VH-VL binders against q0atu2. Designs and how they scored, part 327

Target 1, 119 residues: q0atu2
Amino acid sequence: MLDKKARIRTSREYRNVFEKGKRLSGRFLIIYYVENALDNNRFGFITNKKIGMAVIRNRIKRQLRAIVREYQGQVKNKHDIVLVARAGIGKSSFEGMEKDYIAIMKKAGLFARNANKID
Short names: E, the ipSAE of ESMFold2; O, the ipSAE of OpenDDE; V2, 0.75 times the mean of E and O plus 0.25 times the DockQ between their complexes.

## First folded at step 16 (VH-VL)

Design b11 (framework fv_ivicentamab_arm2)
Fold by ESMFold2-Fast, scan of step 16:
Structure b11 (fold): chain C 119 residues (1-119), chain A 119 residues (1-119), chain B 110 residues (1-110)
Amino acid sequence: as target 1 above (119 residues)
Amino acid sequence: EVQLVESGGGLVQPGGSLRLSCAASGFTLSSYGMNWVRQAPGKGLEWVSIIWEGGYTDYASWAKGRFTISRDNSKNTLYLQMNSLRAEDTAVYYCARGSEYEPYYFDLWGQGTLVTVSS
Amino acid sequence: AYDMTQSPSTLSASVGDRVTITCQASQSIDSYLAWYQQKPGKAPKLLIHKASSLESGVPSRFKGSGSGTEFTLTISSLQPDDFATYYCQQYDNYGYPELTFGGGTKVEIK
């Protein structure tokens, strides 16, 4: 699970990301992202009723948090990032969601590059 | 003060190759999603390719395998390598900058460079 | 891929006229639509993004509206500088951008 410090928690904080941030769409995900004035990254997650019943929405939210946690070390510091699940994500595999996340983070320039890692 | 200038267009035989260049001034190319958009004589606009801030690339389905988008950050220049050219590729090719908030709409365009594919 | 149908292909108008151009998407694109103006021999110029957000420096006589599958660009009082071709463009992306433009509407002097 993500540490509480790494989570966007309030409506005001979500609103800031939506109003001032950039947007990038993937196949199953949309990200909104903006640089913050903090020492760390923060993530928010939105899964709406169009995805399906609560059981499906809770599974998707849990899997997205796991993906974000797994790759958090590759994300450039000082960003607030909100992931919005698109309709249709409920039919995706875990690997499909993971590939889409990696692709959009690379497109956004949010993944760090170094000699020991593939972009 | 911000400007995009395309070059490299010309007459080429079917099956030939051509490399287009787009020189940026007044801003840093690598901070934006950069695009190629073309327009056949007397016809509408058609999206060709993008290179995102992070260096990830995508192409129109008909361009995959024939066209390659790239950039040289030291020269602040965008490129489009076009191979296996067909008569249908005859068009003015525009270099276009994606908006800093949404890379998929274009807030700055070059003047265009004409590519004619003919025997 | 999202097909974009723009109508009319050509319209004739006089200075002072209200002009309306329509753009239809083959499936919902929410509000992810831009409008461009292109004058003969020139590159396109961005007028509107997010269906209705006017770009800085664009005259207030230009207005975009719509959401989902039907969108309009309205010029409330046509000026001499407005005779041009107008294009809509969707940018609702499902991982492979395949960005698509409408076929264009040429606004000609009557």
Scores: ipSAE 0.008, ipTM 0.630, lowest interface PAE 9.0, mean pLDDT 86

Design b110 (framework fv_ivicentamab_arm2)
Fold by ESMFold2-Fast, scan of step 16:
Structure b110 (fold): chain C 119 residues (1-119), chain A 119 residues (1-119), chain B 110 residues (1-110)
Amino acid sequence: as target 1 above (119 residues)
Amino acid sequence: EVQLVESGGGLVQPGGSLRLSCAASGFTLSSYGMNWVRQAPGKGLEWVSIIYEGGYTDYASWAKGRFTISRDNSKNTLYLQMNSLRAEDTAVYYCARGSEYEPYYFDLWGQGTLVTVSS
Amino acid sequence: AYDMTQSPSTLSASVGDRVTITCQASQSIDSYLAWYQQKPGKAPKLLIHKASSLESGVPSRFKGSGSGTEFTLTISSLQPDDFATYYCQQYDNYGYPEYTFGGGTKVEIK
């Protein structure tokens, strides 16, 4: 589970990320992200009816939280990041969601390691 | 004043190579997704490649393996290395900046540079 | 990649006319569509993003509308500066960006 401080909890906070943030699309995920004025990162998760019934949405949400928690140490500090599951995410394996997350975070420049290394 | 200026176009024989440059001024290139878009004489627009803020790259299916997009952050310059050129690659090549909010639509364009592939 | 079909390919109009250009996607792209204006010998200029969001500095006579598979660009009172070719572009990507442009609509003097 993510620490309480690392979670976006209010509708106002989600709205801020959607309105002011940058958007990047993966195969199964969309992220919206914006730099915050806090000491830490915060994550939000959206699973809408496009992906299926409540049981499927809850499973996906749980799996996404596990992925985010596993990689949270690699994420550049001071960002609010919202993950939105796309309609096709139900076709993905856990590994597929994980790879999509890593790829999109690298594209965003939010991970220390990028595919096109500039060192 | 923000602007993009392309250079490096010219006449090349089929099978040859050419490198295009795009000099950015008035903004930091590495903070945006940067794109190449081409237009054959008298035809429509066709997307070629993107380099994301994080340095990751993607290509049109026909461009993979032949074209390479890159950037030099110290020179604030974008490049397109084109190899194994064909007659159908003849086009004006535009450097285009992805939006601040998402890299997928283009809010700033250079003047273009003409590449002619002919024997 | 989605097919993008623009109609008409060419239209003739007079100053003051209301001009409507249609763009159809082969499948739903939600509202992820941009419109560009291109004058002869010039680079394209962004007019509208997310189907209906007008870019700063673009005259209010330009209006984008639609969602899903059918979109329109309307010029409410055509000005001399508006004779140009217009392109729609979808950007509803599924991890592999294949930005598809429509074939263009040339707006000519009647």
Scores: ipSAE 0.656, ipTM 0.861, lowest interface PAE 1.4, mean pLDDT 89

Design b12 (framework fv_ivicentamab_arm2)
Fold by ESMFold2-Fast, scan of step 16:
Structure b12 (fold): chain C 119 residues (1-119), chain A 119 residues (1-119), chain B 110 residues (1-110)
Amino acid sequence: as target 1 above (119 residues)
Amino acid sequence: EVQLVESGGGLVQPGGSLRLSCAASGFTLSSYGMNWVRQAPGKGLEWVSYIYEGGYTDYASWAKGRFTISRDNSKNTLYLQMNSLRAEDTAVYYCARGSEYEPYYFDLWGQGTLVTVSS
Amino acid sequence: AYDMTQSPSTLSASVGDRVTITCQASQSIDSYLAWYQQKPGKAPKLLIHKASSLESGVPSRFKGSGSGTEFTLTISSLQPDDFATYYCQQYDNYGYPELTFGGGTKVEIK
């Protein structure tokens, strides 16, 4: 579960990310992201009706929040990030969604380098 | 003033290699997604390759394994390494900048550099 | 990768004419379509993004419209500077690595 401070909560805040943010698309996810002035990251989640019925959309939202929480420590600080689930996400496995998330975040340059990694 | 200037085009024999350069001025390449787009004489535009802000790359299916996109942030320069060249690779190669907000449409183009593959 | 079909391939027109160019996507691309203008020997120039958003400095006689699978570029009163080749480009690829352009429409003097 994400802390309340790490969640985008208002329509105005979502609108700001959509209007001013950069967009990157993956297989199952789209992210919109913009730097913020808050010294912490905030995440938003959108599952529209094209995905399927409410039970599917609620499952997807819970799984995406779990993925974001697991990788929260690797995300560069000071960003508002909105994840939008694509229509095909309902057919994906949890592992498939996780891999897509990692790939998109790396492409965006939003995953911090592992400071302890040497190679 | 922002601009892109390509160089490195010329005549090469089939099976040969060539490296194209694209020098950026007036902006920082690492803050944008960058593209190579080609155009055969008298024909339309064809996307070749993409390098994302985070450094990850994508290629047209026909370019995979033969072409490599890269950048040198210290020189503010984009490259396209082309190997195993074929007659059908003859084209003007443009370097193009992805939009600040959407990396997939191109708001700035270079003048292009002609690559001719023939014996 | 989505097929992009552009029509007509060539269009003959006179100054002052209303010109319409059509672009068809093989599957819905929402509004993620750009239009470019290319003059002989020059690089393409972005005119419109997100189907209808006019770029700064582009004359208001250029208009983009459409969503889903059918899009149009309209030039309401053709000027001498508008004789060029026009290309559409989709950029809603659903994670596919391919960006695709239409085949182009050459607007030439009648």
Scores: ipSAE 0.031, ipTM 0.687, lowest interface PAE 7.0, mean pLDDT 86

Design b13 (framework fv_ivicentamab_arm2)
Fold by ESMFold2-Fast, scan of step 16:
Structure b13 (fold): chain C 119 residues (1-119), chain A 119 residues (1-119), chain B 110 residues (1-110)
Amino acid sequence: as target 1 above (119 residues)
Amino acid sequence: EVQLVESGGGLVQPGGSLRLSCAASGFTLSSYGMNWVRQAPGKGLEWVSWIYEGGYTDYASWAKGRFTISRDNSKNTLYLQMNSLRAEDTAVYYCARGSEYEPYYFDLWGQGTLVTVSS
Amino acid sequence: AYDMTQSPSTLSASVGDRVTITCQASQSIDSYLAWYQQKPGKAPKLLIHKASSLESGVPSRFKGSGSGTEFTLTISSLQPDDFATYYCQQYDNYGYPELTFGGGTKVEIK
């Protein structure tokens, strides 16, 4: 689970990321990202009804939070990042989601170095 | 004024190699996803390759192993190294800039440079 | 990669005509489609992105519509400057590295 301060909470904050941010798509994930004026990164997570039932959407959201938490030390500071799960994510493995996340973050230039476990 | 100017096109024999350049002015190339798109004489547009903001590259399936996209940030210049050229590679090659918000549609194009592969 | 089928390949029209060009995707691409205009000997120019969002400086007579698999570019009152070839391009990139263009529609003088 991510710290409270590392999560995007309000509709206004999500709207800012969607309207002002850049978009980059992977196989299972889309990220929207924009630089913020804070001392830290914040993450948002969206799993819409096209993915499947609430049980599946909640599992995916929990797994994505775990992935983000594991790699948060690699992410360039001062960004608001929203992860949107694509319809096909329901058929992905945890490893598949993790690899897609790493690939898309590297493509976006949001990783300070190659993906490693946090120290 | 923002511009892209291609160079390096010319006549080359089948099996030969050629390197194309694309000089960017008025903006920083490394802040965008950059693309090569080609057009055979009298034919339609065909995507060749892109380089993401983070430096990762992808290629059309037929270009893999023969073409290499790269950039030199100090020269603000994009390159396409083309090896093992075939007659069907004859085309005008365009350098194109991905949108500020996502790299997948092209809001700025160069004038193109003609590559002719013939004996 | 998604196949993009554009129709017609060629159409003849007169100044003042309403022109309609269709683009069909082999799979749903939501609204991730762009339209380009290309004049002879020139590079393509972006007209529309996200199916219906008109680019700055593009005349309001150009209109994009559609979602999913069927898309349309309409020119409501054709002008002399509009005789060109038009291309659609899908960019619903699911991590596949291939962007695809339609085959093009040449709008020529009747």
Scores: ipSAE 0.037, ipTM 0.708, lowest interface PAE 6.7, mean pLDDT 87

Design b14 (framework fv_ivicentamab_arm2)
Fold by ESMFold2-Fast, scan of step 16:
Structure b14 (fold): chain C 119 residues (1-119), chain A 119 residues (1-119), chain B 110 residues (1-110)
Amino acid sequence: as target 1 above (119 residues)
Amino acid sequence: EVQLVESGGGLVQPGGSLRLSCAASGFTLSSYGMNWVRQAPGKGLEWVSFIYEGGYTDYASWAKGRFTISRDNSKNTLYLQMNSLRAEDTAVYYCARGSEYEPYYFDLWGQGTLVTVSS
Amino acid sequence: AYDMTQSPSTLSASVGDRVTITCQASQSIDSYLAWYQQKPGKAPKLLIHKASSLESGVPSRFKGSGSGTEFTLTISSLQPDDFATYYCQQYDNYGYPELTFGGGTKVEIK
């Protein structure tokens, strides 16, 4: 799992990201993100009951943490980022979740990218 | 004063090209998601394209391959390059600023520039 | 992309009236809906975001409500300045990238 310093842990911290952060949606994920005053990134994960049974929600949360950990070195520093799983994520493959995460982080400008980008 | 001013509209023949400009003042354009939205005479609003803070771009399905959104941060100006124009592209084109919190609702609009595609 | 249906297309009202405009999404968009006002020859102006959050400077007589698939914009005590066309817009981003506007509701003098 991510180091303790890289985790959003308190209700107050989650509330701050939701209230003051920007929101971008992908196919399976929504991210909320805001610049923080720390020297590192922090991540939060929300898997609500709309996704399905506890077994599915727990699997999704573990897989999302693994994806975030894998790509943490690509993320621009000094951000609090909350990943919210959408209802349809339970039918996604790991690869599908990973691709959605990469796509949405690039859209947000949170991954390292060349500024000369024409898609 | 925070404002957006479009220019570059005019009469063009089917199959022709046109480049629209949108000059931003009172704020830094690169800190926002920016959008083009059009409105055919007497019709409703239709989203065309956006460019995110990080430079990622996306387009309405009907605009892909014909329209290109870009920006010049040094000039604080947004562009829309329109190629292979058709009669149904006739519309007032607005540039619109995405909210600070989310690029998909628009808290500032330019006055619009009319594009007429006719032989 | 989500299909957005506004009703009525045209609404006739008098100053002081309470008017209601409805917007229906073809599938749930939670609360990710904005309302815009457009006067003839002018650009649209944002009134409400996230279904019910009034923008600064917008009169309190404008109220948004709803969630899921059905949303309403209510104007209490209609003023002369309120005769305009109103548009809803979904921004749930589900099925990305298409953003969708409703067809518009013209509020005109009775």
Scores: ipSAE 0.010, ipTM 0.676, lowest interface PAE 8.1, mean pLDDT 86

Design b15 (framework fv_ivicentamab_arm2)
Fold by ESMFold2-Fast, scan of step 16:
Structure b15 (fold): chain C 119 residues (1-119), chain A 119 residues (1-119), chain B 110 residues (1-110)
Amino acid sequence: as target 1 above (119 residues)
Amino acid sequence: EVQLVESGGGLVQPGGSLRLSCAASGFTLSSYGMNWVRQAPGKGLEWVSLIYEGGYTDYASWAKGRFTISRDNSKNTLYLQMNSLRAEDTAVYYCARGSEYEPYYFDLWGQGTLVTVSS
Amino acid sequence: AYDMTQSPSTLSASVGDRVTITCQASQSIDSYLAWYQQKPGKAPKLLIHKASSLESGVPSRFKGSGSGTEFTLTISSLQPDDFATYYCQQYDNYGYPELTFGGGTKVEIK
């Protein structure tokens, strides 16, 4: 589970990411991301009704939070990032979602390098 | 002020190779997704390749294995290495800048450079 | 992945005419569609993104509309500077983008 400080909670904060942020599409996920003025990252999660029933949407949200938590240390600091699940995500494996997340974050340049502490 | 200038086009025989360059001025290439788009004489536009802000790349299915997109941040220049060229690769090649919001639509284009593949 | 069908391929019009160009996606692309204008011997110029968002400096006579699979570009009162070829482009990709353009519509003088 992500710490409270690492979550985007208000509609105003979500709106800021959607209006000012960059968008990148994956197979199962879309991310919107923008640099923030804080000393930490914040994540938001959106699952819409086209994914399926509430049980499926809640499972997807929990799995995405687990993935984000696992890779939190790789993410460049000071960003607000919103993950939007695409319609097909309900049929994906956990590993499929994880691979998609990693690919998108690397394309966005949001994964920090870890090469002899010189990046 | 802000512009893209392509070079490196010319006549090449089938099976040959060619490297295109795209020099950017007035902005930093590495802060954008950058694309190559081509247009055969008298025909429509066709997307070739994208290099993301993070440095990862994607290609049109027909371009995979033959074309390589890259950038040199120190020279603020985008490249397209084209190998195993075929007559159907004959086209004007444009470099095109992704928007500040996403790399997938193009708010700045170069003048294009003509590649003719003929024997 | 998406096929983009643009219609008509050629359109003859006079200055002052209302011109409508259509673009159809084989699958829903939400509103992730751009419109470009291209004049002979020149690079394309972005007119509209996100189906209806007019770019800075583009005249208000250009209007984009639609969502899902059907989109239109309308020029409300055609000017001499508007005789050009217009392209739509989808950008709702699924991880491995195949950014697809329509076949183009040439707007020529009657």
Scores: ipSAE 0.751, ipTM 0.891, lowest interface PAE 0.9, mean pLDDT 90

Design b16 (framework fv_ivicentamab_arm2; at its last look DockQ between E and O 0.72; V2 from the best seeds 0.73)
Fold by ESMFold2, look of step 17:
Structure b16 (fold): chain C 119 residues (1-119), chain A 119 residues (1-119), chain B 110 residues (1-110)
Amino acid sequence: as target 1 above (119 residues)
Amino acid sequence: EVQLVESGGGLVQPGGSLRLSCAASGFTLSSYGMNWVRQAPGKGLEWVSVIYEGGYTDYASWAKGRFTISRDNSKNTLYLQMNSLRAEDTAVYYCARGSEYEPYYFDLWGQGTLVTVSS
Amino acid sequence: AYDMTQSPSTLSASVGDRVTITCQASQSIDSYLAWYQQKPGKAPKLLIHKASSLESGVPSRFKGSGSGTEFTLTISSLQPDDFATYYCQQYDNYGYPELTFGGGTKVEIK
């Protein structure tokens, strides 16, 4: 799970990202992102009812949070980042979502190109 | 003054190669998705390629394997390397800046450079 | 992959006329559509993004509308500066862009 400080929580915070942020699309995800005035990153997750039943939406949110947690050490600080699940995400594997996230974050310039995972 | 200036166009024989340059002034290239768009004489506009803020690239399917987009951030310059040129590649080539919100619509254009592929 | 059908291909009009140009997408692109103006020998100029958002410095006689598959550009009262070719462009994508333009509409003086 992501720390409480690393979560976007309020409607106002989400609206700021959607209105002022940059947008990049992937196969299963859309990512909006904007620089914030904090010392840390914050992440938000959107799954709407078009994706499926609550059980499916909750599974997808859990999978996306796990992906974000795995790579959070590579993300440049001071950004608010919202992951929006596309309607077709229910047909994706965990690995498919992960590849999509990595590709979008690299295009956005939010991953350091030389960063490596701690062994 | 914010502007884009293309150069490097000219006459080349089929099978030949050509490298286009696009010098940016008044803004930082690497803060935007930068694109090439072409226009055959008397015809419409056709997207060629994008380089994203993060340095990753995408291509129109017909350009893949023959064209390479790149940039040099120290010179604030965008490039298009075109190989294995064909008559149908004859066009004015524009460099185009993606908007501040997403790289896929173009709020600044150069005046273009003509590439003619003819025996 | 999206096909963009733009009509008419040529339009003859007089100063003061109301001009309407239509752009049709082969599948829904939500509102991810831009309009450009291009004068002979010059680069395109962005007029409208996201179907209806007018770019700064563009005269208010230009109006974009539509969503899904049907979009229009309307010039409420044609001016001499408006004789040009107009292009629509879709920019919806699924992580691998295939950005496509309509075929263009040339607006000529009657």
Scores: ipSAE 0.685, ipTM 0.879, lowest interface PAE 1.1, mean pLDDT 90
Fold by ESMFold2-Fast, scan of step 16:
Structure b16 (fold): chain C 119 residues (1-119), chain A 119 residues (1-119), chain B 110 residues (1-110)
Amino acid sequence: as target 1 above (119 residues)
Amino acid sequence: EVQLVESGGGLVQPGGSLRLSCAASGFTLSSYGMNWVRQAPGKGLEWVSVIYEGGYTDYASWAKGRFTISRDNSKNTLYLQMNSLRAEDTAVYYCARGSEYEPYYFDLWGQGTLVTVSS
Amino acid sequence: AYDMTQSPSTLSASVGDRVTITCQASQSIDSYLAWYQQKPGKAPKLLIHKASSLESGVPSRFKGSGSGTEFTLTISSLQPDDFATYYCQQYDNYGYPELTFGGGTKVEIK
């Protein structure tokens, strides 16, 4: 589980990210992201009923939180980031979700980039 | 105000190469997804490539291996390197800025630069 | 990649007419569709994004509607400045963008 301080908690905070944030889509994930005025990053997670029953949605949320926690140190500070799971995520592997997350975060400019990529 | 100005178009023989430039003014190019879109004479619009805020790139399937999108942040300029040119590449090439919300619809366009590929 | 079919390819109209242009996607694109206007010899201009969100400075006579696979652009009272070619563009993707435009609709004087 992510630290309380690193979680988007209220509907107002989610609404702010959706209304003011940038959007990038991946195979299994969509991220919405916006710079915040805090000293840390905050993450939110959205799973809809098209993914499956509550037990499946809860497993996906748990796995996404684990991925976000693993890569926390690579994320540029002072951002609110919401991960929205796409309907097809239920058929993906943990590794597949992880690779999708990394790819999207790099395109967004929120992760360190490889030296062989164009600036 | 904000502007995009393309240059580098001209007449080139089949198999030749050409580099297009797009100079941005009034905004910071690296803060947006930047695109190239082309239009053959009397025909419709066709997407070519994007460079994301993070510096990563994607291409139309037909453009991969022949075209390279890049930017120079110090010059606030976008480029398109075109190699192995064919008659079918004859078009006006537009530089197009992705929106503040996502890179894939275009809220600012340059005037275009004509590339003619013929003997 | 999603095929975008735009109809009609040409349309003749008079000032004051209501004009409707349709775009059909080969697969659902949710609401990720933009509309552009292009005048002869000029670059395209963005009119609408997210199927129905009007851009700043675009006259309110332009309206976009639809979701999924069928979308429309309506000009409620055609003005002289509106004789142009209109393009729809889908931007829904699953990690690899294959952005596609409709074939265009030329709105010409009757």
Scores: ipSAE 0.820, ipTM 0.907, lowest interface PAE 0.6, mean pLDDT 91
Fold by OpenDDE, look of step 17:
Parts: sequence; structure tokens; C-alpha cells
Structure b16 (fold): chain C 119 residues (1-119), chain A 119 residues (1-119), chain B 110 residues (1-110)
Amino acid sequence: as target 1 above (119 residues)
Amino acid sequence: EVQLVESGGGLVQPGGSLRLSCAASGFTLSSYGMNWVRQAPGKGLEWVSVIYEGGYTDYASWAKGRFTISRDNSKNTLYLQMNSLRAEDTAVYYCARGSEYEPYYFDLWGQGTLVTVSS
Amino acid sequence: AYDMTQSPSTLSASVGDRVTITCQASQSIDSYLAWYQQKPGKAPKLLIHKASSLESGVPSRFKGSGSGTEFTLTISSLQPDDFATYYCQQYDNYGYPELTFGGGTKVEIK
């Protein structure tokens, strides 16, 4: 879904975000975000067993990637952003997840000022 | 020196309105999640509202509809507009800065400003 | 909102005493708990975040511990400067914008 260069891929990259980044929490998501030295944003996704069975975790990942992809062009550049799924997300609708993502990104100020965001 | 200075407190009648100010110095207010926390005389601390770095706002359930948090970046000042004030709103109102890493705990506080709601 | 219950509400102690304050959350908040110290007529001061991480400049005699629903603040050897009211504060709450404080514990001179 996301381009390879738009993904956080290594453990080191993840650790950097967790150690140096800011944390914001939503109802279903937690994001960690930090500026990078690149010309593009990179996204990481974390789901753990507390979310549910593997089939659920995979579904959640697909949905989160879809949401991130949808709004990718509206996100300020030069950020590494890790999305961590919270317990209960498996029972959320896609729209609920999307709304939560938008809220968190607004909190972080990661959307461009001209972004067409869902209120 | 990094500091917050509240002002605008005073005596107001029930049903009245008041706007509090919090002037920040030594740091950029808009780079942090900024909060209002109040404390009734002889009582504990109660979170009121937050404005996140991105400008998104949240409120305690009891504060919604009557309180409005905002900021003026050009003045590096935080505000709390309080409407339809009640006797139980009598308290010292503190502005508090959210942590650099997450806005949910508060590493810097103002001296507070007293709001007294009484007929 | 998560309810935070502190105990005791008042604690009388002497200099040199070991003091323990408890904070209980109505639901698990993992380790997202902060401790504050407040002296009369002053604003609260952050002591600990993430349940056990001491803020810069806070004496090592202060120790935060716990996770889930049970948390403690321990002062290993109470000093004259430590007589104050202490508050816990949760900041998890499953992402809902309802940050809540405990009721406070007043540590006073015996």
C-alpha cells in the first residue's frame, strides 16, 4: 500500500521514534512522531496480541495503512510517525479509526494548514 | 527564564463571564500542549481544558459548552473564556504546560489566578 | 473518566520517617501516572512521570512505583522541605480527554 520509502522498516528506526519522538493518544491509536532528515514522511504500524487474533491484527494494519495513505498528501513532510493500535480497536469501525487518526493528527499539528480534514 | 503568569481573575456574579490570560515567557507556547487546571479553596486539582500544539482543543465533560480555551501565538498567551459561571467554579485557575514529549502531564505551572463567583 | 483514589488523605510524620502514599486507579492506566507536590499558596510541582521517572532536580529520596491500578510514592527519609500535599494524576484514560487527579495527601508534621 505505502511506498517502501514511506515505511519505517528497521528496529533502529522504530527505537528512534519511541525514544526521541512525541506521544499523542487517541481512543484507538497512539502515535509517536519525530522529525526526520528526509524529504518524505515514514510511517510505522504496531499491533500486538492484546488487539486480538492474528486475523484481526492484520485487518487493523490494513485499515490503518489505508487511512494513512488516504491522508498522506496532507501531512507535513519530514516526519517519522508510528501508529500503535490500542486495545479495543478491533471493535471499532473504519470510520471510527479514521476519525481518531484525524483527531490525533490535528492535536499534533501534522496536517498542512490547507489540508481538507474531517471535523 | 521559563515561566507562566496568569491574570484576569477576580470577583464575578453567578451567570457572569470572565476571561483568563496566561502569558508565557522563555518558550513558545504554541509548541506545547497547554492546559488549564483549577483548584477550589481547600480542595484538590481538577483538569479543565487543553489546547494541543496543533490547535485542537479538549475539555473536561463538565466544562464543555461553558469554557473555551484558545491562544494568541503573536502574544504567546493562553486564554480561558468562562461563561455562565457558577459558585462551584470558584477556584484558583492555573495554566500548566504539557511535557515536551506528551501533553498529558504538566512540567510547568503558573502561580494561578483566583476566580470568585459570588452574588 | 478514571477515578483516582489517594490514601491516606492526611499523614502525620516526623523528619527522617519513611512515608508511603498510595494512588489507586479505577481502571488500569499502565504506567501513565504523574506525581505532584504542592505547598500552601503555591502551584503544584511535577515530581514524577511515567509512574517512576523522576523529574530533573527532584531528590532521590522520592520514589514512584507501581503499574496498572496500584501506585505508590515513597519518601525514604522525610525532610523538612517535604511537608506538603501530594497529588497523583493519570494520563492514559484510553485517550479520552478526561485527565484526573487523586484527592491529594497532606503530609504534615507529627
Scores: ipSAE 0.767, ipTM 0.922, lowest interface PAE 0.6, mean pLDDT 93
ESMFold2 (binder alone), look of step 17: mean pLDDT 91; pTM 0.943

